# VH-VL binders against Glutathione S-transferase TCHQD (TCHQD), part 26

Target 1, 266 residues: Glutathione S-transferase TCHQD (TCHQD), of Arabidopsis thaliana (Mouse-ear cress) (o80662)
Amino acid sequence: MQLYHHPYSIDSQRVRLALEEKGIDYTSYHVNPITGKHMDPSFFRMNPNAKLPVFRNGSHIILDTIEIIEYLERIAEVSSGIEDATFNREVVEWMRKIREWESKLFTLAHIPDNRRLYVSKFLRMVVIARMAESPDLASAYHRKLREAYDTEDKLKDPGALRRSKDHLLRLLDEVETKLEGTTYLAGNEFSMADVMLIPVLARLSLLDLEEEYISSRKNLAEYWALVRRRPSYKKVIGRYFNGWRKYATLVKTWMFVRVRSLLRKY
Key: E = the ipSAE of ESMFold2; O = the ipSAE of OpenDDE; V2 = 0.75 times the mean of E and O plus 0.25 times the DockQ between their complexes.

## First folded at step 10 (VH-VL; framework fv_lutikizumab)

Design u1 (from t1 with heavy chain Y101S, light chain S53Y; at its last look DockQ between E and O 0.73; V2 from the best seeds 0.00; counts 0 for: pae E 2.1 > 2)
Fold by OpenDDE, look of step 10:
Structure u1 (fold): chain C 266 residues (1-266), chain A 121 residues (1-121), chain B 107 residues (1-107)
Amino acid sequence: as target 1 above (266 residues)
Amino acid sequence: EVQLVESGGGVVQPGRSLRLSCSASGFTFSSYWMSWVRQAPGKGLEWVAYISSSGSYIYYPDSVKGRFTISRDNSKNTLFLQMDSLRPEDTGVYFCARDLSGSYYDAFDIWGQGTPVTVSS
Amino acid sequence: DIQMTQSPSSLSASVGDRVTITCRASQDIDNYLTWYQQTPGKAPKLLIYDASYLQSGVPSRFSGSGSGTDYTFTISSLQPEDIATYYCQQYYDYPLTFGQGTKLQIT
């Protein structure tokens, strides 16, 4: 089994958390979307949407995060001899609910304009370069360029930004209420619902929004402290985001983009 | 000054119970996870229990599970350890400890001076 | 459980010497490691966290390094006040576990 992913990708984090929690071994491939690695022709041919993660088991390729997690659950069940291959209803409902919030717009809105625009321009240049190198993929690359411009337009729409924020607030309030009655999101046991939520909280922390969105909610704050103590979190997210580590990772990526831009090596 | 002060230690017979207290001062007690760590005479350190900020999450090692109960009163800035069914191997100095701030959970930056517990027939 | 093995169990060195203590974990603990100093009759004191981060107020002669399963604690120049037992502790997984300790003496 192979996983193409990146530590900054929320969906990548979800899948990796699931893998770790289930104790499933996999081969890890690092694909950095900030540096445009996901636009490489070889990867792009396999995944024209250029979204992470990509899960591969032999000839079977899964691109949807929830489908990947469900697939992993089945693998775990087969290995354990347990024939109950279905998530309980509550877990599935939470997984889908959490997935409804799209983090991309929210994240970009909280990145300084100078940095955001710089990376955006860089990525467009990368796509243009790849398009020139692989004419057979030109139509798909064009689609990606259009998406990039659409994203920029949304970022200029105060209404869109507000809707994204409000969606997050509602989600977190619902989570807060749920956690009043249960240890974890879908009950008293850790589940894949938590796997879906944890990367959202981690993103808020990364954006220095922990005080505003997490600490202001009593149950969620304690929950967040709990789940960050899990080995799966430490391995998947903590090693990149905890304390000083977040700066090292971000600086490295930024420097790489800057150097390539200066050299016009796209 | 940030300080933890343990109390309640003493000499008890096997099978008896003892309740330890830890008084916290100099910091917002209710914001920190707390642990008990013990040290047998002339031996190393052993983690005994932790409790979350509000007390919602509690964990024990197998060595004390079912016998020890950690709790807290945030209004009084006090941490407790109820020890039941005490055994000779429970003998030692018991420390309360605070988690380090930030993302370094279960690294303990503040310790009390400890309270001695002796279990003997 | 994750077992932590320190080496050596005891060490004697002279003032000004470089002292090195090692700690090995039974599995990869990804730098979730602390070093404590404990003087006789006193509580442990945090020196190093996250394997290499010096706690505030701790002298710079103390340092930590390592990765995976193998970690090292170093005193660059031993001082008389450094006489103590030193412990490593992992906080990667529960139960939290400590090394057996290294007793450091000055000759």
Scores: ipSAE 0.889, ipTM 0.944, lowest interface PAE 0.6, mean pLDDT 94
Fold by ESMFold2, look of step 10:
Structure u1 (fold): chain C 266 residues (1-266), chain A 121 residues (1-121), chain B 107 residues (1-107)
Amino acid sequence: as target 1 above (266 residues)
Amino acid sequence: EVQLVESGGGVVQPGRSLRLSCSASGFTFSSYWMSWVRQAPGKGLEWVAYISSSGSYIYYPDSVKGRFTISRDNSKNTLFLQMDSLRPEDTGVYFCARDLSGSYYDAFDIWGQGTPVTVSS
Amino acid sequence: DIQMTQSPSSLSASVGDRVTITCRASQDIDNYLTWYQQTPGKAPKLLIYDASYLQSGVPSRFSGSGSGTDYTFTISSLQPEDIATYYCQQYYDYPLTFGQGTKLQIT
């Protein structure tokens, strides 16, 4: 099994957490979206939406995070001959509910405008270069550019940003209430619902929003401390974002983009 | 300023029970996870249990699971360890520790002085 | 369970010497490793967390390094007050486990 991902992507983290929790061996291929590598023509042909992660098992290529997790559940069931009772309708309902919150808009709204625009300009130059390399993909690259402009329009709309924040608050309030009665999100055992939620909490921590959104909620704060004790979390997320590692990771990422831009390496 | 003080240790026969206490002062006890760690005479350290800040999450290694019970009373700033079915290999000094696992430290940053437990006939 | 093996089990050194203690994990623990100092008759004291970060109030002569399964603790210039047993501990997976200890003495 092969996974094309980037360690800082929320959906990449979700799939990697699922793989690690299930003990499934996989080959990891890093694709850095900040440098535009997800838009290289060879990768783009496999993944026309240029979204991460991309999961491959033989002839099965799956692009959707929840579909990947559902596939992993089927593989585990066939291999063991035992249906995993922790992957049930409530888990799937939580997974879809958590996915409905659009994390991209929220994340970009918390990045300083000049830094975001610098990266955006760099990526547009990458798209132009890739289009020249592979004219047969021009319509797909144009579609990707339209999606980017739509996102920029939403960032200029105060109502869209407010709705994204209000959605997150409602989601976390619902999680807080659920955790009064259960150890984990969908019951007393760790499930794929937790796998979907944990990267959301890690993103809030990365944006220095932990006190506002997590620590203010007693049950969620304890849950966040509990799940960070798991080896899956430590390998997939903690490696990059635990404690002081977070600040080194952010500095390294920004320096990488500046060096690539100075070297004109697209 | 920050202090943990264990008590309740002593000499008991195998098969009997003992209850340890740990009094906390100088910090907001209810905000921290806590652990017990033991050390056999002349030997190394062994982690025994943790409990979350509210008491909702508890974990034991196999060596004590089913025999030991960790608990806390946040209104009295006190951590407890109920030790049942004691064995000679449970002999040692028992420390309470402030447990920062899952934080950016991932450590036991504050320790008590320990209370000795001897299990012998 | 993750086994932690320290080497050496004991050593003697002179004041001013550089002292090195190693800790090997039975699997990759991704720098989730702490070092403690235990002076005879006292509780352990946290020195280093996350393999290489010095705890507040700990002298700068102490340091840690390593990755994967192999980690190193160093005292750059041994002082008389450093007589102790030193323990590594992994925080990667439960149960939390310690190395067996390294007893340091001054000649």
Scores: ipSAE 0.642, ipTM 0.858, lowest interface PAE 2.1, mean pLDDT 87
ESMFold2 (binder alone), look of step 10: mean pLDDT 92; pTM 0.941

Design u2 (at its last look DockQ between E and O 0.89; V2 from the best seeds 0.81)
Fold by OpenDDE, look of step 11:
Structure u2 (fold): chain C 266 residues (1-266), chain A 120 residues (1-120), chain B 107 residues (1-107)
Amino acid sequence: as target 1 above (266 residues)
Amino acid sequence: EVQLVESGGGVVQPGRSLRLSCSASGFTFSSYWMSWVRQAPGKGLEWVAYISSSGSYIYYPDSVKGRFTISRDNSKNTLFLQMDSLRPEDTGVYFCARDLGSYYDAFDIWGQGTPVTVSS
Amino acid sequence: DIQMTQSPSSLSASVGDRVTITCRASQDIDNYLTWYQQTPGKAPKLLIYDASYLQSGVPSRFSGSGSGTDYTFTISSLQPEDIATYYCQQYYDYPLTFGQGTKLQIT
């Protein structure tokens, strides 16, 4: 089993958390979307959507995060001999609900404009360069370029930003209410619902929004403290983003983009 | 000043029970995860129990699971350890300790400890 | 359980000496490691967390390094007040576990 992912990718984090929680071994490939590696022709041919993660088991390739997680659940069940092949309905409902919030716009809106615009321009240049190198993929690259411009337009739309924020607030309020009655999101046991939520909270922390969105909610704050103590979290997310670590990771990536841009090596 | 003060230690026979208390001052007690750590005479440190800020989440090692109960009263800034079915190997100094932060199971504040002796 | 093994169990050094203590984990603990100092009759004192971060108020002569399974605690210049037993502790997974300790004495 192979996983193409990146530590910054929320959906990558979800899949990796699932893998770790289930004790499933896999080969890890880092594909950095900030540096444009996901636009490389070899990867792009396999995944024209250029979204992470990509899960591969032999000839079977899965791109959808929830489908990957469901697939992993089946693997774990077969290996353990426990024939409980069906996700709890509540777990599935939470997974879908959490997925409905798109983190991209929200994240970009909370990145300083100078950095955001710099990376955006860099990535557009990467796409243009790849388009020139692989004419057979030109149409797909054009689509990605259009998406990039659409994203920029949305970032200029206060209404769109507000809707994203409000969606997150409603989600977190619902989570807060749920956690009043249960230890975890879908009950008193850790589940894949938690796997979906944890990266969202981690993103908020990474953006230095923990006080505003997490600490302000009593149950969520304690939940957040709890889940960050799990080995799976420490391995998948904490390694990169806990405390001082997030600065090292971010600076490294930024410097890489800066150097490459200055050299016009796209 | 940030301070933890343990009490309730003593000498008991095997099979008996003992309740330890830890009084916290100088910080917002209800915001911190708390632990008990013990030290047998002339030996190293052993983690005994962990409790979240509200008390909703509790952890024990196998060595004390089913016998010890950690709890807290945030209104009184007090941490408790109910020890039942005590054994000679439970003998030692018991420390209450404060978690360093939201996700650090490192302990930055310790009490002076209270001695517990289990003997026939 | 994650086992923590310290080396050496005891150490004697002179004032001004560089002192090094090692801690090995039975598995990768990804820098989730603390170092404590305990003087006789007192509670442990936190010195280092996250393998290399110095706790506030701790003298700069104390330091920590390492990664994976192997970690090192260092006193750059040993002082008389440093006579104590030192412990490493992992907080990567439950149960939380300590090393057996290193007793440091001054010759």
Scores: ipSAE 0.893, ipTM 0.945, lowest interface PAE 0.6, mean pLDDT 94
Fold by ESMFold2, look of step 11:
Structure u2 (fold): chain C 266 residues (1-266), chain A 120 residues (1-120), chain B 107 residues (1-107)
Amino acid sequence: as target 1 above (266 residues)
Amino acid sequence: EVQLVESGGGVVQPGRSLRLSCSASGFTFSSYWMSWVRQAPGKGLEWVAYISSSGSYIYYPDSVKGRFTISRDNSKNTLFLQMDSLRPEDTGVYFCARDLGSYYDAFDIWGQGTPVTVSS
Amino acid sequence: DIQMTQSPSSLSASVGDRVTITCRASQDIDNYLTWYQQTPGKAPKLLIYDASYLQSGVPSRFSGSGSGTDYTFTISSLQPEDIATYYCQQYYDYPLTFGQGTKLQIT
């Protein structure tokens, strides 16, 4: 089994947390979306939407995060002969509810304009270079350019940004209430519902928004501290972002983008 | 001054119970996860339990699970360890320790320890 | 449980010497490692966390490094007050576990 992912992608983190919690062996392939590697022709031919993660088992390719997790539940069940009691209707309902929050617009709105625009220009230049190199893919690359401009337009709409924030607040309030009665989101045992939520909290931490969104909620704050003690979290997310590690990670990322821009490597 | 002070240690027979206390001062006790760590005479350190800042989350290693109970009273800035069914191998100095933070299970403040001896 | 093995179990060095202590984990612990100093009859003192970060107030002669299963603690120039037993501790998985200790003496 192969997983094409990047450690900073929310959906990649969700799938990788699921794999680690289930003890499933897989081959990891890193594809860096902020440097445009997901737009390289070889990867783009396999995945023309340039989405991460991509899960592969033989000829079976799955792109949707929840579908991947459901597949992992199924293969674990077949292998053991035992259905996992922690994967039930309530868990699936939480997974869908959590996925509905639009994380991309929210994330981009909290990045300083000058840095966001610099990376956006870099990525558009990468796409243009790839179109010139692979004319047979030009239509697909043009769609990706269109999507990039559409995202810039949404960032200019204060209503869209407000709705994304209000959605997150409602989600976190519902989570806060649920955690009054249970250790984890869907009960007293860790489940795939927690796998879907943890990367949202990690994104808020990465953006220095813990105080506003997490610490203000007593049950959520302690839940966040609890789940970070899991080995799956430490391996998948904590490796890159735990405490002071996040600053080293951000410096490395920024240096790579700046060096490639200076060398005009696209 | 940030300080942790343990008390309640002593000499007891096997099978008996002891209740250790740890009094905290100089910091916001209710904001920190807390642990107990013990050290047998002439030996190394062994982690015994943690408790979350609110008291809602608790963990014990198998060696003490079912015999020891960690608790806290945030209104009195006090951490407790109830030790039941004591055995000679529980002999040692018991430290209370403050967790550096949820990102690190490292202990940045320790008490001076309270000795516990279990012998007939 | 994750087993932590320190070496050497004891060592002697002169004031001004560079001292190194090794800690090996039974599995990859991804820098989730802490170093403590304990003088006889006293509580342990946190020196280094996350393998390489000095706790506030710890002299810069102390340092830590390593990755995976292998970690090193270094005193760049040994001082008389550094006589102690040193412990590593992992916090990758529960239970939290410590090394057996390294007793440091001055010749």
Scores: ipSAE 0.671, ipTM 0.867, lowest interface PAE 1.8, mean pLDDT 88
ESMFold2, look of step 10: ipSAE 0.648; ipTM 0.859
ESMFold2 (binder alone), look of step 10: mean pLDDT 93; pTM 0.946
OpenDDE, look of step 10: ipSAE 0.867; ipTM 0.931
ESMFold2 (binder alone), look of step 11: mean pLDDT 93; pTM 0.947

Design u3 (from t1 with heavy chain Y50W; at its last look DockQ between E and O 0.72; V2 from the best seeds 0.00; counts 0 for: pae E 3.2 > 2)
Fold by ESMFold2, look of step 10:
Structure u3 (fold): chain C 266 residues (1-266), chain A 121 residues (1-121), chain B 107 residues (1-107)
Amino acid sequence: as target 1 above (266 residues)
Amino acid sequence: EVQLVESGGGVVQPGRSLRLSCSASGFTFSSYWMSWVRQAPGKGLEWVAWISSSGSYIYYPDSVKGRFTISRDNSKNTLFLQMDSLRPEDTGVYFCARDLYGSYYDAFDIWGQGTPVTVSS
Amino acid sequence: DIQMTQSPSSLSASVGDRVTITCRASQDIDNYLTWYQQTPGKAPKLLIYDASSLQSGVPSRFSGSGSGTDYTFTISSLQPEDIATYYCQQYYDYPLTFGQGTKLQIT
C-alpha cells in the first residue's frame, strides 16, 4: 500500500491517522502541493483532481478521504475477523459533518497576503505550463485554474469568510456539547470521527488560533490535550509540527517557489 | 511563588488505606493536568496517575489500577490520591507534579517535596 | 512498556569537566523525552523537555540532544551544585517511564 501525501495537508493527516490507529503498514511518498508537484502530468493522470492524499493498493486507486478510510475499515475487518466498534452510523455522520467545513478558505484567509499571492501566482504559472505541455489534459488543467480563481474571489468576499468562520464556530460548539457526555467524539472509544476532527484542531493550532477556538471551550480544550497524547498523533502530526522541523519544511518550500519563479522554471 | 505541598503520608499495615492530599498555590490550578509520581527508598521514579484539569480524564498504570483513585477539587486547589489495598511495594515518597504548560506534555515542571508512605507489618 | 536505560549508572567528574549521560529507549520515542535533576533529599527538577528544549531558569551549561532511541544529556562545564542524580523520562506512550538514574559525583 502506497500513500501520496504531505504532512501538513488536513486530509493527508486524516488518512495517516487512520492507518496508524489500525496498524496498517504503508509506503509514504511526500508530494508538496505548494511547489506544484501534485500537478505534474504523471501524478495528475493518477489523480485528476490534483488533491492529496492519493491512496494506492495494487491497481486500486482511491482519492476521497472518507472512501479511503472506509476501505481501511474493510481491510481491518478482513484481517482481524472482528467488526470495528469504532466505525458505525454515528461515526459516519460525524465524519461527513466535519468534512463539510471548508478548511482551505479558512486557512488561506489567515496567511499573509504577500506570501499567499506569490504562491498563488506561482501555481497558476505551473498550471499554464502543464496545459501547454500536455494538451490532452488541458480541459482538466483549465478546471483547476478556474477553481483557483474561484477561491481568490471568495477570499475577497467578507460574507464568504464570515460564513466559513460561523460554520467552524457552530461545528466546534456542537463538538463541545457532545464531549460533555462522552470521552471521544462518537462515544467513549476513539473512532474515525476523532481521526477526522484532530487535523482540524491541529490546523487551528498551526495558525495560532488555539486560544480563540479551542481554549475557549472547556471540553474541547481537554479533548485536544487528550488526543495529542496518542502515539498516532505524535507520529503523524507531532513529528512534523515540533520545533524546527516545522520551519525547515516551510523554508525549503518557500525557497523552491522563489527560485523557480525567478528562473521561470515552472 | 508556585508551590505544591503534599500531606497524608504515614506508616500503615498491608491491606489498609491512606488518602494523600496536595495543596496547590501560586498558579491557576484548574488549568493544569496533575500527576502523582512515587519513589521507593533508594530507587528511581515511577509514575502513578494523572488527572485532567477538570477531572474528566484519568489514567493509571497497571501497578495501581483498581487500588488507587486520583481526584481533584478545583474550588480548593487540592489534588488527592486515595490508596486502597496497600502493599509493601507501594512504600515510597509520593510526589504531586504539575504538567508542563498546563496540559499535553506528560512532563512535570513543578513538584512538591513529597510525603512518605511506609507499608509494613 | 517502553523501557528507558541510562548509562552510566554512576559517574565521577571534576569541576569544569564535560559530563555526558546517555538514555536509550526500547523503541523510537521521537524526541518525547525529558531530563530531570534530583538533588539528594529533594524533589526532581525539570531541566530539558522535548529532548533538547531548555526549561526556563535552567543554566545554559545543560543541554540535550539525540533522536529515535538514543538521547544524550550534557553538562558543558561541571559545577559543584550539579551533584545529583539525573533521570530521563519518555512521554511517547503509556505508561510514562523513567530511566533508572545516573548518580553524578565530584572527584
Scores: ipSAE 0.459, ipTM 0.777, lowest interface PAE 3.2, mean pLDDT 87
Fold by OpenDDE, look of step 10:
Parts: structure tokens; sequence; C-alpha cells
Structure u3 (fold): chain C 266 residues (1-266), chain A 121 residues (1-121), chain B 107 residues (1-107)
């Protein structure tokens, strides 16, 4: 089994957390979306949407995060001899609910404009370069360019930004209420619902929004402290986000983008 | 000054119960996860229990699970350890410890001086 | 459970010497390791966390290094006040576990 992912990708984190929690071994491939690696023709042919993560088991390729997690659950079940192949209804409902919030717009809105625009321009140049190199993929690359411009337009829309924020607030409030009655999101046991939520909280922390969105909620704050103690979190997210570590990958990536831009090597 | 002070230790017979207390001062007690760690005479350190800031989450090692109960009263800045069904192997100095703030959970930056517990027939 | 093995169990050195203690974990603990100092009759004192981060107020002669399963605690220049037992502790997984300790004496 192979996983194409990036440590800072929320959906990548979800899948990796699931893998770790289930004790499933996999081969890890880093694909950095900021540097445009996901636009490489070889990867792009496999995944024209250019979204992370990509899960591969032999000839079977899964691109949807929830589907990947469901697939992993089945693998774990078979290996354990447990014949209950269905997720708890509540777990599935939470997984879907959490997925409804799109983190991309929110994240970009909290990145300084100068850096955001610089990376955006860089990625557009990368796509244009790849389009020239692979004419057979031109249509798909054009779609990606259109999406990029659409994202920029949304970032200029105060209404869109507010809707994204409000969606997050509602989600977290619902989570807060739920945690009043249960230890974890979908009950008193850790589940894939938690796997979906944890990367959201981690993103908020990464953006220095922990005080505003997490600490202000009593149950969520304690929950967040709890789940960060799990080995799966430490391995998947903590090693990249804790303390000074969060800067290491970002600085490296930024320098790489800067150098390539200066050299016009897209 | 940040300080933890344990109390309640003593000599008891096997099968009896003992309740330890830890009084916290100099910091916002309710914001920290707390643990008990014990040390048998002439031996190393053994983790006994931890409790979350609000008390909603509690964990024990197998060695004390079902016999020991950790709790806290944040209004009184006090941590407790109820020890039931005590055994000779539970003999030692019991320390309360505060988790380090931030991302380094279960690294203990503040310790009390400990309270001695002796279980003997 | 994660087993922590310290080496050596005891050590004698002279003032000014470089002292090294090792701690090995039974599995990868990804730098979730702490070093404590315990002087006779006192509580443990945090010296190093996150394998190599020096706790505030701790002298710079103390340091930690390592990765994976193997970690090292170092005193660059041993001082008389450093007579103590030193413990490593992992906080990667529960239960939290300590090394058996290293008793350090001055010759």
Amino acid sequence: as target 1 above (266 residues)
Amino acid sequence: EVQLVESGGGVVQPGRSLRLSCSASGFTFSSYWMSWVRQAPGKGLEWVAWISSSGSYIYYPDSVKGRFTISRDNSKNTLFLQMDSLRPEDTGVYFCARDLYGSYYDAFDIWGQGTPVTVSS
Amino acid sequence: DIQMTQSPSSLSASVGDRVTITCRASQDIDNYLTWYQQTPGKAPKLLIYDASSLQSGVPSRFSGSGSGTDYTFTISSLQPEDIATYYCQQYYDYPLTFGQGTKLQIT
C-alpha cells in the first residue's frame, strides 16, 4: 500500500491518522503541493484533480478521504477477524459533517497576502509550464488554472470568507456540545470521527488560532489536549507542528519556491 | 512561587485504604494536567495516574488500575489519590507532578517533595 | 509497554569530567524523552525535555541528544552539586515509563 501525501495537508493527516490508529503499514510518498509537485505529469495523470492524498493498493486507487478511511477499516477488520464491516452510524455522520467544512479558503485567508500571492503566482506558472510540456493534459491543467483564479476571487469576497468562518464556528460549537456528554466525538471510544476532526484542530493551532477557536471552548480544549497525547497524533502531526518544528518545513518550502521563482525554473 | 505539597502518607496494613492529597499554589491549577508518580525505597520512578485539567479524562497503569482513584478539586487547588486494597508493593514515596505547559505533555516540570506510604503487615 | 534501559546503572567521575548517560527505548519514541535529576532525599527535577530542550533555569553544561530509540544525556563539566541519580522518561505512549536510573558519584 502506498500513500501520496503531505504532512500539512488536512486530508493527508486524516488518512495517516487512520493508518496509524489501525496499525496498517504503508509506503509514504511526500508530494508537496506548495512547490507544485502534485502538478507533475506522472502524478497528475494518476490524479487529475491534483488533490491529496492518493491511496494506492495494487491496482486499486482511491482519491476520496472518507473512502480511503472506509477501505482501511475493512482491511483492519479482515486482519482482526472481526466481521462487523460497517461503521457506526454516528461515526459516519460525524465524518461527513466534518468534511463539509472546506479548510482551504479559511487557511489562505489567514496567510499574509504577500506570501499567499507569491505562492499562488508561482503555482500558476508551474501549471503553465506543465501544460506546455504535456499537451495531452492541457485540458485538465486549464481546469486547475481556472480553479486557482476562482479561489483568488473567493478570497476577495468578504461574504465567502464570513460563511467559511461561520461554518467552522457552528461545527466547533456542535462538537463542544457533543463532548459534554461523551469522551470522544462519536461516543466514549476513539473513532474515525475523531480522525476527521483532529487535523482541523491542528490547522487552527498552526495558524495561531488555538486561543480563539479551541481554548475558548472548555470541552474542546480538554479534548484537544487529550488527542494530542496519542502516538498517532505525535507521529503524524506533532512531529511537524509542535514547537519550533512547524517552521522547519515551511521555511524549507518557502526557500525552495523563492529560489525556483528567481531562477524561473517552473 | 510555584509549589506542590503532598500529604496523607502513613503506615497501613495490606488491604487497607489511604487517601493522599496534593496542594498546589503559585499557578493556575485548573489549567494543568496532573499526575502521581511513586518511588519504592531504593528503586526508580513509576507513573501511577494522570488526570486532565477538568478531571474529564483519567488514565492508570495496569499496576494500580481498579485500586487507585485520582481526582481533583480545582476550587481548592487540590489533587487527590485514593488508594484502596493496598499491597506491600505499593510502598514508597508518592509525588504529585504537574505536566509541562504547551506541546510537551507528560513531561513533568514541577514536583512535590513527596509523601511516604508504607504498606506492611 | 515501552521499556527504557539506562546505561550505566552507576558512574563515578571527577570534577570537570565529561559524563555521558545513555537511554534506550524498546521502540521509536520520536524524541518524546525527558531527563530528570534527583538528589538524595529530594524530588526529581526536570532538566531536559523533547530529548534535547533545556529546561529554563538549568545550567548549560547539561544537554541531551538522540533520536529514534537511542538517546544520550551529557554533562560537559561535572560539578560537585551534580551528584544525583538521573532518570530518563518516555512520554510517547502510555503507560509512561522511566529508566531504572543512573547513580552518579564524584571520585
Scores: ipSAE 0.839, ipTM 0.920, lowest interface PAE 0.6, mean pLDDT 94
ESMFold2 (binder alone), look of step 10: mean pLDDT 92; pTM 0.942

